VH-VL binders against UPF0179 protein Maeo_1037. Designs and how they scored, part 7

Target 1, 145 residues: UPF0179 protein Maeo_1037, of Methanococcus aeolicus (a6uvu3)
Amino acid sequence: MDKRITLIGSKIAKTGNEFIYCGVLEECSECRFKKICHDGLIVGKRYRIVSVRSAKHPCIAYGDGVKVIEVEPSNNFTILIESKKALEGLTLSHSDIQCNNILCKYYNLCHSEGMPEKYKIMELHEKIKCPKGNSLIKATVSTIN
Below, E stands for the ipSAE of ESMFold2; O stands for the ipSAE of OpenDDE; V2 stands for 0.75 times the mean of E and O plus 0.25 times the DockQ between their complexes.

## First folded at step 1 (VH-VL)

Design n6 (framework fv_nezutatug; at its last look DockQ between E and O 0.47; V2 from the best seeds 0.00; counts 0 for: pae E 6.0 > 2)
Fold by ESMFold2-Fast, scan of step 1:
Structure n6 (fold): chain C 145 residues (1-145), chain A 120 residues (1-120), chain B 107 residues (1-107)
Amino acid sequence: as target 1 above (145 residues)
Amino acid sequence: QVQLQESGPGLVKPSQTLSLTCTVSGYSISEGYYWHWIRQHPGKGLEWIGSIYYTGSTDYNPSLKSLVTISADTSKNQFSLKLSSVTAADTAVYYCARDSGYDLEYFDYWGQGTTVTVSS
Amino acid sequence: DIQMTQSPSSVSASVGDRVTITCKASQGISSWVAWYQQKPGKAPEPLIYSASTLESGVPSRFSGSGSGTDFTLTISSLQPEDFATYYCQQANDFPWTFGQGTKLEIK
């Protein structure tokens, strides 16, 4: 596939993890790896980590340092969507569920980091009833290229 | 399995442009890694010239002051160096190399080197 | 630019000797040092990266160590094939820079 080598924070450098590339931060301007970290990656595109190198390196953008990773493009991921908006084939604009219950086991699916502006619902799964009373459905969604 | 091979003229006249090509086999340039040019001056050490990533991103040694251009041709699996306005100081053995990809801190594959003499 | 200074410039040694080559950076470079061996008429070959990690296939008699600005390459028991020129390289700051080389020659 479209395998690329880049650097990412040590705490999130784990095979199987996915992230959406958000672009270059100000702190990266002086980094010797700026171009390898950021070139070849498309802003707003989701990537999956397929391998992680063991060594850690200092990085001003990540307090715990960075590791070298290999990534592949990934367009599909799982999120929670309000039931009334959940229709297979529908294109939606992202909006976080308004909730501050960080102890909820679904918190990360409701507050997904780095979501694209728009996504298409590919498949609907089980319904979720949250402690805050929101009616939610787990969905597999695809980014719009 | 990865092999790099330099090619180009061994003699260049002062003020002209030096052009060298590196042919990569056993690995596709489009699959990643930075690809580099490094030279070795007679009686002196190694000097890094510059690098390219397959997306077209380049880095050049600031001491060469815009005299250098590196380009890649992924269809031929090659990358090339152009060094303009050459002088006798550009006489050197020129190597192409790949960085390791693992920790990005050393050059793991080198070409055999090609000798370039700048003389009238 | 970060200056890399090797010492000695040359060293004469006998088979079986322990040989130490040092490399000093003009500023802190963490562990971002690699070492290369260059035999006459050949391209440099990597020996060590990240100051102390041996490249695949490199004999265990080679070792590297380092601390911020001071780095060392050691050959614990010199073999005939080890007579060569050795270079250190930093990859912490742009541009990448090399030491001037240490020529290891037979006594």
Scores: ipSAE 0.007, ipTM 0.538, lowest interface PAE 9.2, mean pLDDT 80
Fold by OpenDDE, look of step 12:
Structure n6 (fold): chain C 145 residues (1-145), chain A 120 residues (1-120), chain B 107 residues (1-107)
Amino acid sequence: as target 1 above (145 residues)
Amino acid sequence: QVQLQESGPGLVKPSQTLSLTCTVSGYSISEGYYWHWIRQHPGKGLEWIGSIYYTGSTDYNPSLKSLVTISADTSKNQFSLKLSSVTAADTAVYYCARDSGYDLEYFDYWGQGTTVTVSS
Amino acid sequence: DIQMTQSPSSVSASVGDRVTITCKASQGISSWVAWYQQKPGKAPEPLIYSASTLESGVPSRFSGSGSGTDFTLTISSLQPEDFATYYCQQANDFPWTFGQGTKLEIK
């Protein structure tokens, strides 16, 4: 079964939201709820929240508390790819767009975290206007299993 | 082991405030979990009233929110219920209970209950 | 609020019988359902939590199943001490809500 139970900050605990699991924090090391928070999740993997429980619990790591959520690994991703590689049905090895402008609004799409090593292009969307002039296109890609 | 015990007046007049206290033993209410009040009208089902978390945060049943106040006294290891402007509809057995917490969230420990009758 | 519709409201059975009680949630609540047993003059006692996990000390003849909206409590072989009122409860969203209860009576 793909679904996992975990806890996440109350402010981002919304159905449909996604997050990258970054591992155990130092402040979590002695927490008695470490197991529920961290077991079953893989570092660097992106998860989608499929359900949220309303009860809020205090957490040292999250100042606004945490909520219990159900998550599953994300299978689809929206990213920017080079236009020359943009072909629906094509399988690609993931590589970030070469750009160091962290202030760019497209940075996260060019440097998407939690991406699988390989993916299949499922759908092509619009070309984006890259401030640096890169020829990029938005694409929906899926994990290859 | 964890034990809960309700206490308070068994008779309250209409329009007055019902006050109950739950005394917890075997576990400090300042260390964790939600602490709940639940009532049961004679011959009826169970109704959740509200809860207080060990941090002091409260949640109330929307149907009773305007009339309910739950508080805690960690020095006495107690939490309390105040229900204002009571009517005959508030006649019930009142239970305090502990939430199992986090991924479980069921009532794992209950008090024996205390009967409160609203009558003039 | 999430409504928990419990059925039947009452059931008559004999010792040794298999008894099934159902609870339907007004919306999807994953597996966040608990079941309680209440005897006259006593507080409810937990039987099942997370839809199917047996509370410590509860006999194995009790079992719970279901996910989403439909949940079931089953007593595989009814014992004399099992005659009581049973309640389901959702623990997905505030306010916590209970089914209306099922009174299990001796036939």
Scores: ipSAE 0.200, ipTM 0.744, lowest interface PAE 2.2, mean pLDDT 92
Fold by ESMFold2, look of step 12:
Structure n6 (fold): chain C 145 residues (1-145), chain A 120 residues (1-120), chain B 107 residues (1-107)
Amino acid sequence: as target 1 above (145 residues)
Amino acid sequence: QVQLQESGPGLVKPSQTLSLTCTVSGYSISEGYYWHWIRQHPGKGLEWIGSIYYTGSTDYNPSLKSLVTISADTSKNQFSLKLSSVTAADTAVYYCARDSGYDLEYFDYWGQGTTVTVSS
Amino acid sequence: DIQMTQSPSSVSASVGDRVTITCKASQGISSWVAWYQQKPGKAPEPLIYSASTLESGVPSRFSGSGSGTDFTLTISSLQPEDFATYYCQQANDFPWTFGQGTKLEIK
């Protein structure tokens, strides 16, 4: 099934959680088990945790230890898009919402890091109240590439 | 290439301490993951006793309470089991085993087993 | 502790038969199960890990399946060398625990 085994911090090791693999940390460069933690993961790729083994193991990078997880690549994101563009099944070119309010509770959904140039709308959710008056709707989208 | 071999007395008197040693060849215990002791009672199933991690920390089966001690001697490439206050219920075949690694957690290499009888 | 309840305790079968052995976990353990074969006078030997992945050198007549709490080991077309005792083991959390074993005997 394209499942991969890796390790992640115990606090975030929960089925359904997603993460973006950012590469080998400096602390891990000399770790004996670096290979199992990092091999087969692609820098910048988003992964979904599909199972978690409950046993904790010591790790130099995580004070609470790590757990073994199975992951699969994920193409799905939750983002905000303009309501007038929002139709399920539609493919859109990525465009950032014109807003520099970093204190906004929706900032990260408007400026999702790692979002590819094009995406397909899989499901529409609730509209949100934008402090700047933008008409935005929360959506689950899938990367095309 | 990796080989595990148990050694120690085959007969132990009740209330004494059972002491076993596992000698590892073809691999360094200081570079591995967990090293385990597992026993098999006559006509019964398998019971995990405990393990030692490559950094020297240990985990023990709660059912053996504070009766068990596992230690390692890196200079001899050995790890050992001490089980105190033994009774006839501790009569079993004792195995040492290597963990497959924290990614899979099954026992990929086993020793041949050593029979320990607790009897007067 | 996660209990592994294995059944049946014993099976009598003939060469060429298909045999299934089940193992139930007392809680969800995803696919973190291993299976072992033990012949008389020998240590257990791994057969299957992660519920369904065969260990290197294990014949393809062995297969494993299951996820969550219910797991099976299947042997298609038994061979004389398959008469042994089989154990499941959960690999989800400490303490590592085993099923009670299933003795596969020649009929």
Scores: ipSAE 0.122, ipTM 0.642, lowest interface PAE 6.0, mean pLDDT 82
ESMFold2 (binder alone), look of step 12: mean pLDDT 90; pTM 0.932

Design n7 (framework fv_nezutatug)
Fold by ESMFold2-Fast, scan of step 1:
Structure n7 (fold): chain C 145 residues (1-145), chain A 123 residues (1-123), chain B 107 residues (1-107)
Amino acid sequence: as target 1 above (145 residues)
Amino acid sequence: QVQLQESGPGLVKPSQTLSLTCTVSGYSISSGYYWHWIRQHPGKGLEWIGSIYHSGDTDYNPSLKSLVTISADTSKNQFSLKLSSVTAADTAVYYCARGWDSYEGYYYGMDVWGQGTTVTVSS
Amino acid sequence: DIQMTQSPSSVSASVGDRVTITCKASQDISNYVAWYQQKPGKAPEPLIYAASTLQSGVPSRFSGSGSGTDFTLTISSLQPEDFATYYCQQYDSYPLTFGQGTKLEIK
C-alpha cells in the first residue's frame, strides 16, 4: 500500500492507531506544517499509523506537540454494531445508531465518521453495556479499498 | 528502493536556458517530501537551488530566484529544473534529491540523491 | 541567509584516529542540521539528521552532537573508507545552506 507521511498529536502517535481524516483544521490555516499535516489525505478516509518518529514538534492544535508518522489507508477498524446483526463473515450496510448521548464513552464507536457504505464483520468481541439500553457488541470490520 | 536519476544536455551556450529532468523510481512524488535541485561548482561546495512540492508549490534560492523555474510532472514521476540566461558561473555538477526542512516538520534532511549530471557553460 | 561555517577546512588523519569536525550556524537553528559524506566523483551520502540521529546503515563510529549554533561530527575510529569531504547543512529556514566542507585526507 501507498504510505504517506503526516503529523499527528504526540499522545495518539502510536503504531497501530487509526484515525479518520476530517479536513484542514481552522487552527492549521496559518500553520507552517499544513502541507504535510493535511496534504494527500482524503477527507473521511480512515488511516492507520504504521510507524512513528521519535522527535516532537510544536503545534497549536496539540498542546503536547506532534510527531511525524507514516500512514496507509486502513481496511480494518473497530465499531459497535447491533447484536442482532452480529455474525462473523456477514457484510452489512452502514446505518446510523439513533443516539444523542454525546457524553457516552462509546459515542465515537457508535457514530464513527467516514464509515463506508458496506463493511464485512471480521471478528466479534465483547458486548458493551449501553446507557440507553441498545444491545451492542464491539466488532472488528473490514472495508474494500 | 528509491532512486533518482538526472538527465539533460552536458553543454549549454551562454545566455541560453539550461534544462534538466530528474526521474524518480521506487516512490511516488505525489506521496510527499520536497524534491530538490542542488549544484556543485568545480572544486567547491554544495549550493541549494530550490525545491518543489507535488502541488506545484516552489521555493527558490533568492540568489537565483529570477532565473530558476522548477516544475513537476506527477504522471511521469519526474521534476525538472530550468535555469535561464546562463553564464560560465553556472558550470557545475547538478544533483536532484529528496528531502524536508524543519519548516515542514520533517527531520530527514536530504536522504536520497541522484548521481549528478555535469553541465558546462561555454561559448 | 543562515551561514554555516565548518572547521577545519581540511584535516589529515591516520586509520584508527578520532576525528572531530565542527559546524557553526550564524543563528539558532535548534537541531535542524544534517551531515553528508562525499567521496571524489560521487554524490553526497547522508550520514546524520536532526543533529545526532544516524541515517539507516551508517556505521556507529559516526556520531553527531550539538544544538543551537554549534554542532560536531565525530568519527571515533577512522577507517580507510572514511577519507572523504564532509558537509553540514541547516534545514531550519530557507534558503537551505551548506557549510563549505571539510576534506579528510590520509596522513
Scores: ipSAE 0.000, ipTM 0.491, lowest interface PAE 16.3, mean pLDDT 78

Design n8 (from n2 with heavy chain E99D G100I W101Y Y102S E103G G105E A106P I109Y; framework fv_nezutatug)
Fold by ESMFold2-Fast, scan of step 1:
Structure n8 (fold): chain C 145 residues (1-145), chain A 120 residues (1-120), chain B 107 residues (1-107)
Amino acid sequence: as target 1 above (145 residues)
Amino acid sequence: QVQLQESGPGLVKPSQTLSLTCTVSGYSISSDYYWHWIRQHPGKGLEWIGSIYYSGSTDYNPSLKSLVTISADTSKNQFSLKLSSVTAADTAVYYCARDIYSGYEPFDYWGQGTTVTVSS
Amino acid sequence: DIQMTQSPSSVSASVGDRVTITCKASQSIGDYVAWYQQKPGKAPEPLIYDASSLESGVPSRFSGSGSGTDFTLTISSLQPEDFATYYCQQSYDTPYTFGQGTKLEIK
């Protein structure tokens, strides 16, 4: 089985959420959770939360604490793409939207970390209009091979 | 669904090495969790011996120092305890158990326990 | 090491009684305490985790409370199958430590 247990911030610890593992923080060197939180995860790999446990634990990186979660590697991404490029089944080369507004609520979906060079559009969701007026559509995409 | 079962000699002579194995079914030990050895001396409470994480990292009770080794055989879905230089004080019921070492869960699955007597 | 001290060491009770067992930690451990039930010849079974959360399949007559250093296990209406030894355990720091046990006996 590819499922792993780790800890993540309580506010984002929800079944179905995805994240990219970024590695061990320096402040984690003395943390009793360091081994369970970080061991067995690959830096830069995307993971999907498949279950969340109820108890909260203190964490220096998350002021609201962390929860134990089960994760599995994810080959699927949720991203925003230009509506004009959005066709289910289409294979696209990864190209970031030209935007430097890091405070935009859509920034991470427009500038997805860990995306492969090519991906296939699996499903189209809602259309959105960003603060700059771009016509975008939310899509579930899959890594190619 | 998850089951743990201890096995090993019930009688060990002083100064020899105690070797016990825990066989896990219903879950792969290479997938996740910490896998533990815990013992119970006659008429006394429980004593944690040590653990192994699925990655192979081990942690031992400092009171047992260099006498303990825990290892895993993922091909057999087993993990084992070796306790060297045993004395009569090592007479106990030995359990294997699973938990999240970092303290979130209790020991949620236990083996039945195996009785070990140290005598000549 | 964190010491866990249980009281009483034994208690005699009748079916239908309310039974309370206490556990005291030598230092503050938040909510990182679990309770186990052990019957003669058998492995301990978890009853309570995270001080007050009931394990799946455990009857609702069992409850846990407390935080910091003082913890309590309560059985609201004792049943014949509840006569056993009960242990508390801290999971705050290693080595993990257990209380010395409380033996619940028929009066």
Scores: ipSAE 0.006, ipTM 0.511, lowest interface PAE 10.8, mean pLDDT 79

Design n9 (framework fv_nezutatug)
Fold by ESMFold2-Fast, scan of step 1:
Structure n9 (fold): chain C 145 residues (1-145), chain A 124 residues (1-124), chain B 107 residues (1-107)
Amino acid sequence: as target 1 above (145 residues)
Amino acid sequence: QVQLQESGPGLVKPSQTLSLTCTVSGYSISEGYYWHWIRQHPGKGLEWIGSIYYTGSTDYNPSLKSLVTISADTSKNQFSLKLSSVTAADTAVYYCAREYYYDSSGYEDAFDIWGQGTTVTVSS
Amino acid sequence: DIQMTQSPSSVSASVGDRVTITCKASQGISSWVAWYQQKPGKAPEPLIYSASTLESGVPSRFSGSGSGTDFTLTISSLQPEDFATYYCQQANDFPWTFGQGTKLEIK
């Protein structure tokens, strides 16, 4: 299993904790640590923290600062799917939602990088309010590779 | 130009505490980076001892846990190693080094600046 | 701890030769490998990081490759100043660990 180095909020930087990578924030565009924090991570994918460095670093996104961590992929993604295709246990082929609104807060969940060709719906969550009017629901999916 | 220089006694008796200091010039320790201690046993490879961030946060090699203390003195721009209860197995050349884990060209998991090393002999 | 094993332990080569040094990790470490050159009586100097990226100022005759468990340092045309011991290091897991070293002797 490939390990990656990134930075995460100090309060959640504990071995065994999991988080879902949500993409680059606008505040991060000038950050010295942007490359370490964000390169190599897949939007919507769940990661498990396997080790933590003790030092804290300043971060605009985290008031309590961030710590360097090693992560490994967890076999899950959080993505948005069309409600009419949303059935737990169903295997779907990845297809992009027709939308080019890059300023939408959900853009990365609709256009996730590194998505596998097929995935299985493991759990359905809440419906989201799409500004473009698409009927979308948040789902946890598992990769099939 | 950033430079690191080790200093401390070259001879330590068994069961005593080894104390070494690294003086950093050309860069302020309080402006960042991780600062490390690494040793090299006679005729052998390199062994990582531990690291410190200027705020006092430390990471130690588990094989040396409870025997090692690393501290930083930002007013003198120095960081120091204390290794307690030394034995002949602690005879080595001790280096201090800087870890550079980010720059504009990419992420480096490497030691980019090293001190010249100081020889420590543990003998009665 | 992850063990790093270098091969060969020593090698003799002539100026102009291609020299290859290998490093094997006991576990998968992706590309988190650095290589160092150490001349007698001197501290190690970094050559390569992230398995294949040359450090600033390092001659282009040095190259690195590999991923997972098997890594290689190559010197494409050996020069007299390349007489040294070479070390690999993994930075995937704490504690960071080094190979035992490969001594390169020019004949």
Scores: ipSAE 0.013, ipTM 0.581, lowest interface PAE 7.0, mean pLDDT 80

Design r1 (framework fv_retifanlimab)
Fold by ESMFold2-Fast, scan of step 1:
Parts: structure tokens; sequence; C-alpha cells
Structure r1 (fold): chain C 145 residues (1-145), chain A 120 residues (1-120), chain B 111 residues (1-111)
């Protein structure tokens, strides 16, 4: 598999770490590194960091700087699921939670773009208390090929 | 041996298109960005654009956006630059050049150049 | 775009002499302590060869007689004592923002 190059905040730029690509921030459009910020990663898809370049670069999108990283796709996503649907080993059809609170720290996990139509629940994590009253649980899910 | 090898010289008529290749060897093709630069006879260097070989994303100088397409074939570690609607002022040596990336974005490796002549 | 102006256009010197080449940018190419200016050497029939990157860092295999200095908008390439193989055209290039741009070149020729 081809290794892709992108930028990530220096605090999380560690080999072996995984992250969900959340799309291009508008602030990146004026950044001198915007070419890497528009790397063609799939929104909502999980990537694994396979190497981290040592140089730290300033960038408008990240106040404490960014590092160049090499990534490869992971077949797994971290998302929030309604607790009533959260059973390990189950295959579910993706449906976004109805919510427009974009200031919520969990918003991107509830509204992952680029999710496949169906996925399998691989592992359940901690429960999240939603400000809107939804009973949510964090889960690692796998795409169905 | 770390090198970039370009396709041979081309002679084209005005209005035609030309596609120049740049084959990389001796390094991981997807770990470096690839730039295209041209130089008209007796003139300076002019940047055309860049491609990220990993994702295929391109950035072109605005004056080339409607005539240039940059692509890659990862299976052969080859980058391509296609220039359409050729004019006599497009006569130049075209170079591919690798961005070193990790060391502040400089061109550390260049192809030997491809002369493109546009004449009636 | 950032315009780079090189001076002089031609520098006629003898082997053993010191060469000083200037590159001026239409705006600062500095960002948080780094200067994004590079220097290339080009001989007839050859592609450009990287000499200096990021204002003052000598590229691998480049002789110590070549040095770069400057910050902001004003940059200098110095060759402390010209060797016969140093008679060539020299270009500055900014990597601060896209589109990347080059200076018009300084030809260093034998007097």
Amino acid sequence: as target 1 above (145 residues)
Amino acid sequence: QVQLVQSGAEVKKPGASVKVSCKASGYTFTSYWMNWVRQAPGQGLEWIGVINPSGGETWLDQKFKDRVTITVDKSTSTAYMELSSLRSEDTAVYYCARDYGDYEWYFDLWGQGTLVTVSS
Amino acid sequence: EIVLTQSPATLSLSPGERATLSCRASQSVDYEGSSYMNWFQQKPGQPPKLLIHDASNRATGVPSRFSGSGSGTDFTLTISSLEPEDFAVYFCQQSYEVPYTFGGGTKVEIK
C-alpha cells in the first residue's frame, strides 16, 4: 500500500497513533502547507501514523505547530453509537445522530462523513453523556469489504 | 542510484498537446512531492506546479491551470506533465524536480530535462 | 506572487576572486525564525543543482567556499574564491509560498 503524506498537530504526531480524518479546515486554505492539508484523505476514515518527520512547522490551523507524517489507511473507525445499538460483533447500517450542536467536542464522532453504508462493531469503549440527552457509547468499527 | 529520468525531446505544432514523463528510482516515490519547472531558451526558470504522488493532489500556477495536467502512475514510479494548446512561447526545456519535504521544501533532485519545441 | 530580483545580471571575475551575488524579494520570505530562500547553480546543458537551502544551509557535497546569508527580503550568495568550475549561472528561489518563484539569474563569467 502506498504511504500518504499529511500534516498533523505536533502533540499527536507519534508513530503508531491513529486518527480520524475530519476534512479540510477552511483555515488551512491560507496556510503555506495547504497542499498537504488537502492530501486526498477520506473524511471519516481512520489512518495510522507509520513515520513522523523530525522538523516542526508553523501552520495557521494549529497553534502549537505541525509535523509531516506518513500514514496508511486503517480498516477501523472510531465513532459514537446509540447505546441500544452497541453490541460487539454486530453489523449495523450507518445513520447520523440528529444534532446541530457543532460546538460539542463529540460532534465529529457523531457526524462522521465518508462512513460506509454498513460496518461491524469491533470493540466498545466508554459511554459518553450527550448534552442533548442521547445515550452514546464510543466504538471501534470496521468496514465491510 | 537515486535519479529522475525524463522522456526524450518532442517537436510539436501549435495547438497540439505534449506529455512528458519523469521516472523516479532509488527512493520511495510516494514520500516526496514532484514539481515541474520549465526554462525557455536563454530565459530563467518558471515553476509550473507540483503533485503529491501519494494522493495525486496537484497545485498549479494559475497561468497553467487551464492547459496543464500533472498525474502519477505509482506502479511505475512515474510522474507526467501534459501541456495542451501549445504555443511557440511554450518552447522550453521541461524539468521534473523532487521536493525534499522534511527539510523546508527545496528541490534536491532534478531530471535531466526534456526539450519541447513548438514550431510550424 | 513573490518577485525575486537578482543583481548583478552579469559578474565578470578571475579565478581566485571573491564573488558576491544578491537576491531581493518583493516581500519577506521569513516565517518564525526561518528564511525560505534557496540557491541553485546551472551550467549549459544541465539541470539546476541545489547549492544552498533555507538561506544558509549548504547542500550535500557542496564545497565550503559557497555560503549563503540574509533574512527577510535581502539575501546573498558568496563564493569565497572562484574555481574554474564555478563559472556558471546562479538562481535564487523562494519556497515561502506557492507559486514558487525564481530570480532572473546572475551569470558569473571569466574576465
Scores: ipSAE 0.000, ipTM 0.502, lowest interface PAE 17.8, mean pLDDT 80

Design r2 (framework fv_retifanlimab)
Fold by ESMFold2-Fast, scan of step 1:
Structure r2 (fold): chain C 145 residues (1-145), chain A 122 residues (1-122), chain B 111 residues (1-111)
Amino acid sequence: as target 1 above (145 residues)
Amino acid sequence: QVQLVQSGAEVKKPGASVKVSCKASGYSFTDYYMNWVRQAPGQGLEWIGVIDPSDSYTWLDQKFKDRVTITVDKSTSTAYMELSSLRSEDTAVYYCAREGSYYDSSGYFDYWGQGTLVTVSS
Amino acid sequence: EIVLTQSPATLSLSPGERATLSCRASQSVSYSGYSYMNWFQQKPGQPPKLLIHDASNLATGVPSRFSGSGSGTDFTLTISSLEPEDFAVYFCQQSSDWPLTFGGGTKVEIK
């Protein structure tokens, strides 16, 4: 198995949570923990937290500190898709919803970074109300290698 | 077995430069920070700086920034510390030290080189 | 930078006695229950040897007579019963911030 140790913000350091690794921030350039935070992670790839250690460490990027976590690459992830395309078992080509409203609470689910070109719908969840009027549904999808 | 082997003793004149090597073996060289520390005769330990062998990022103590360069050669698993414009007060034993235990983020010096005596005289 | 002050500078004791060494930091080296303080032993002609990391964790191969305690700015290294090989210089070192810094050392000598 392809598991690694890294550091992430204390408030989001929960088993089962997922994140997209975005690379090294400029604030991290002089951080003592830069290597353990970033070594072995691939920019744009999604990871799932499989365990969390109890101790907190200081971090300039996270005011509430960071915790040591063990992660593994995630092949299943949650996104928002147009309801008209939402059918369990359907294989879709990635198509970003055209919207630049970064203040939307659903922005990250609509613009999931590191998405593969094709994915399969595994499970449909609740519909959400889009401020721009799009009919969207939350779905768990799997990568197609 | 982890081992850090440093180059031999050097005698230099004021104004010269010295380059000390530290050859690592027994572990994945790019997975651990390498630190440099010196100790003047009869004095305490003084931290010089650190390098991340995976990307050659360095952080140096302010008092050394203008005179010290730390580098690595990944192909030979060797770290180097070069100190220029030598003065008599630079006479010291220079150590390389591996910063271990990244699994728990402790960041402590678990292995040290044997030390290299650099003497700056007349 | 974080300044570490060790006391006493010299401790003269006999084998079998208890040694207590102090290290005081100019600012806290603890964060949320974790303390970034390490202890090293050094004998003449040798590099320093790690004894204790993260205030109280005994390094591999180090005898149980060595122990560390403390948090915040005040730390202690204790040797419960001195053996002949324990007469050496001891340094504390903080790993909280760059630059990393060491204490001035405490020499434990026979008398």
Scores: ipSAE 0.006, ipTM 0.567, lowest interface PAE 10.1, mean pLDDT 82

Design r3 (framework fv_retifanlimab)
Fold by ESMFold2-Fast, scan of step 1:
Structure r3 (fold): chain C 145 residues (1-145), chain A 122 residues (1-122), chain B 111 residues (1-111)
Amino acid sequence: as target 1 above (145 residues)
Amino acid sequence: QVQLVQSGAEVKKPGASVKVSCKASGYTFTSYWMNWVRQAPGQGLEWIGVINPSGGETWLDQKFKDRVTITVDKSTSTAYMELSSLRSEDTAVYYCAREIYYGSGSDAFDIWGQGTLVTVSS
Amino acid sequence: EIVLTQSPATLSLSPGERATLSCRASQSVDYEGSSYMNWFQQKPGQPPKLLIHDASNRATGVPSRFSGSGSGTDFTLTISSLEPEDFAVYFCQQSYEVPYTFGGGTKVEIK
């Protein structure tokens, strides 16, 4: 099995959530579990949370603390795509939505790090309300190489 | 002062269409999104949809998508909601409401029109 | 769609008493530290008035006796000491995703 252990903020520590591994929290030197072995995790690679430990641990980098999680490499991502391009089974080339509104709750889904050049739409979800007027729909996509 | 002024009450027969207007003043019309909400007599609030006045993009509740059209006239700072194929259960007060974005926080309806009563009866 | 359930449907209280109103969401309305939950007050014959945005922030001009709290799926509106003008219907509303939805309302009436 390709499962690994790491720490993540308590609010995002939910089974099924995905994230990009960014390395150890350097600014949170007082976190008791900074020394947890992250062997096998690659900076910049996406991982899926498969289990969450119940205990919360204090960490100044996360106001709600951190939890220990077990992860595995992910083949699927949740992103926003233009509605006119949204068709299940369609293979799309990655293109950035031109937007600098970093305070938007959808910013990370529009500007997802680590997206491959091409991906396939696996499932379409809800249409979102874009402050910049883009007609966007939430989608689960799978990487293809 | 920021104000939303709606058109007057309407009485319609089943099967007719109604078009309610909402004229904005006191702010830059294209800088805030405009929502439409209705309320049947003695009942709760029901969201119909929203329009971005700058681009004309709309998002509608699924139950209204086939009967509602929301539009704007930027030259008069006026938003419109047209509801077709009227039934008696469409009898309600229809409100327009301006949507403000609070930075890193939520969106909220900070200014509301006075409401337009639409009565559907045979 | 996100379903909002308000309880109780009616609160019968006297001026000076504390009112506590509940709103439950069928799924979390939190994102990146914000809770996309708003509260409105409505009096007969009037449009709704914004009281609270982002779960706990009072709108401009709203008296300090009104406070909001909660996160995730459970939210509360508290009126610390009812004034005569506070007897009204209160609605919660989520702006997390479209369609936006409202709770069924809680009527605060004089005992």
Scores: ipSAE 0.000, ipTM 0.514, lowest interface PAE 16.3, mean pLDDT 80

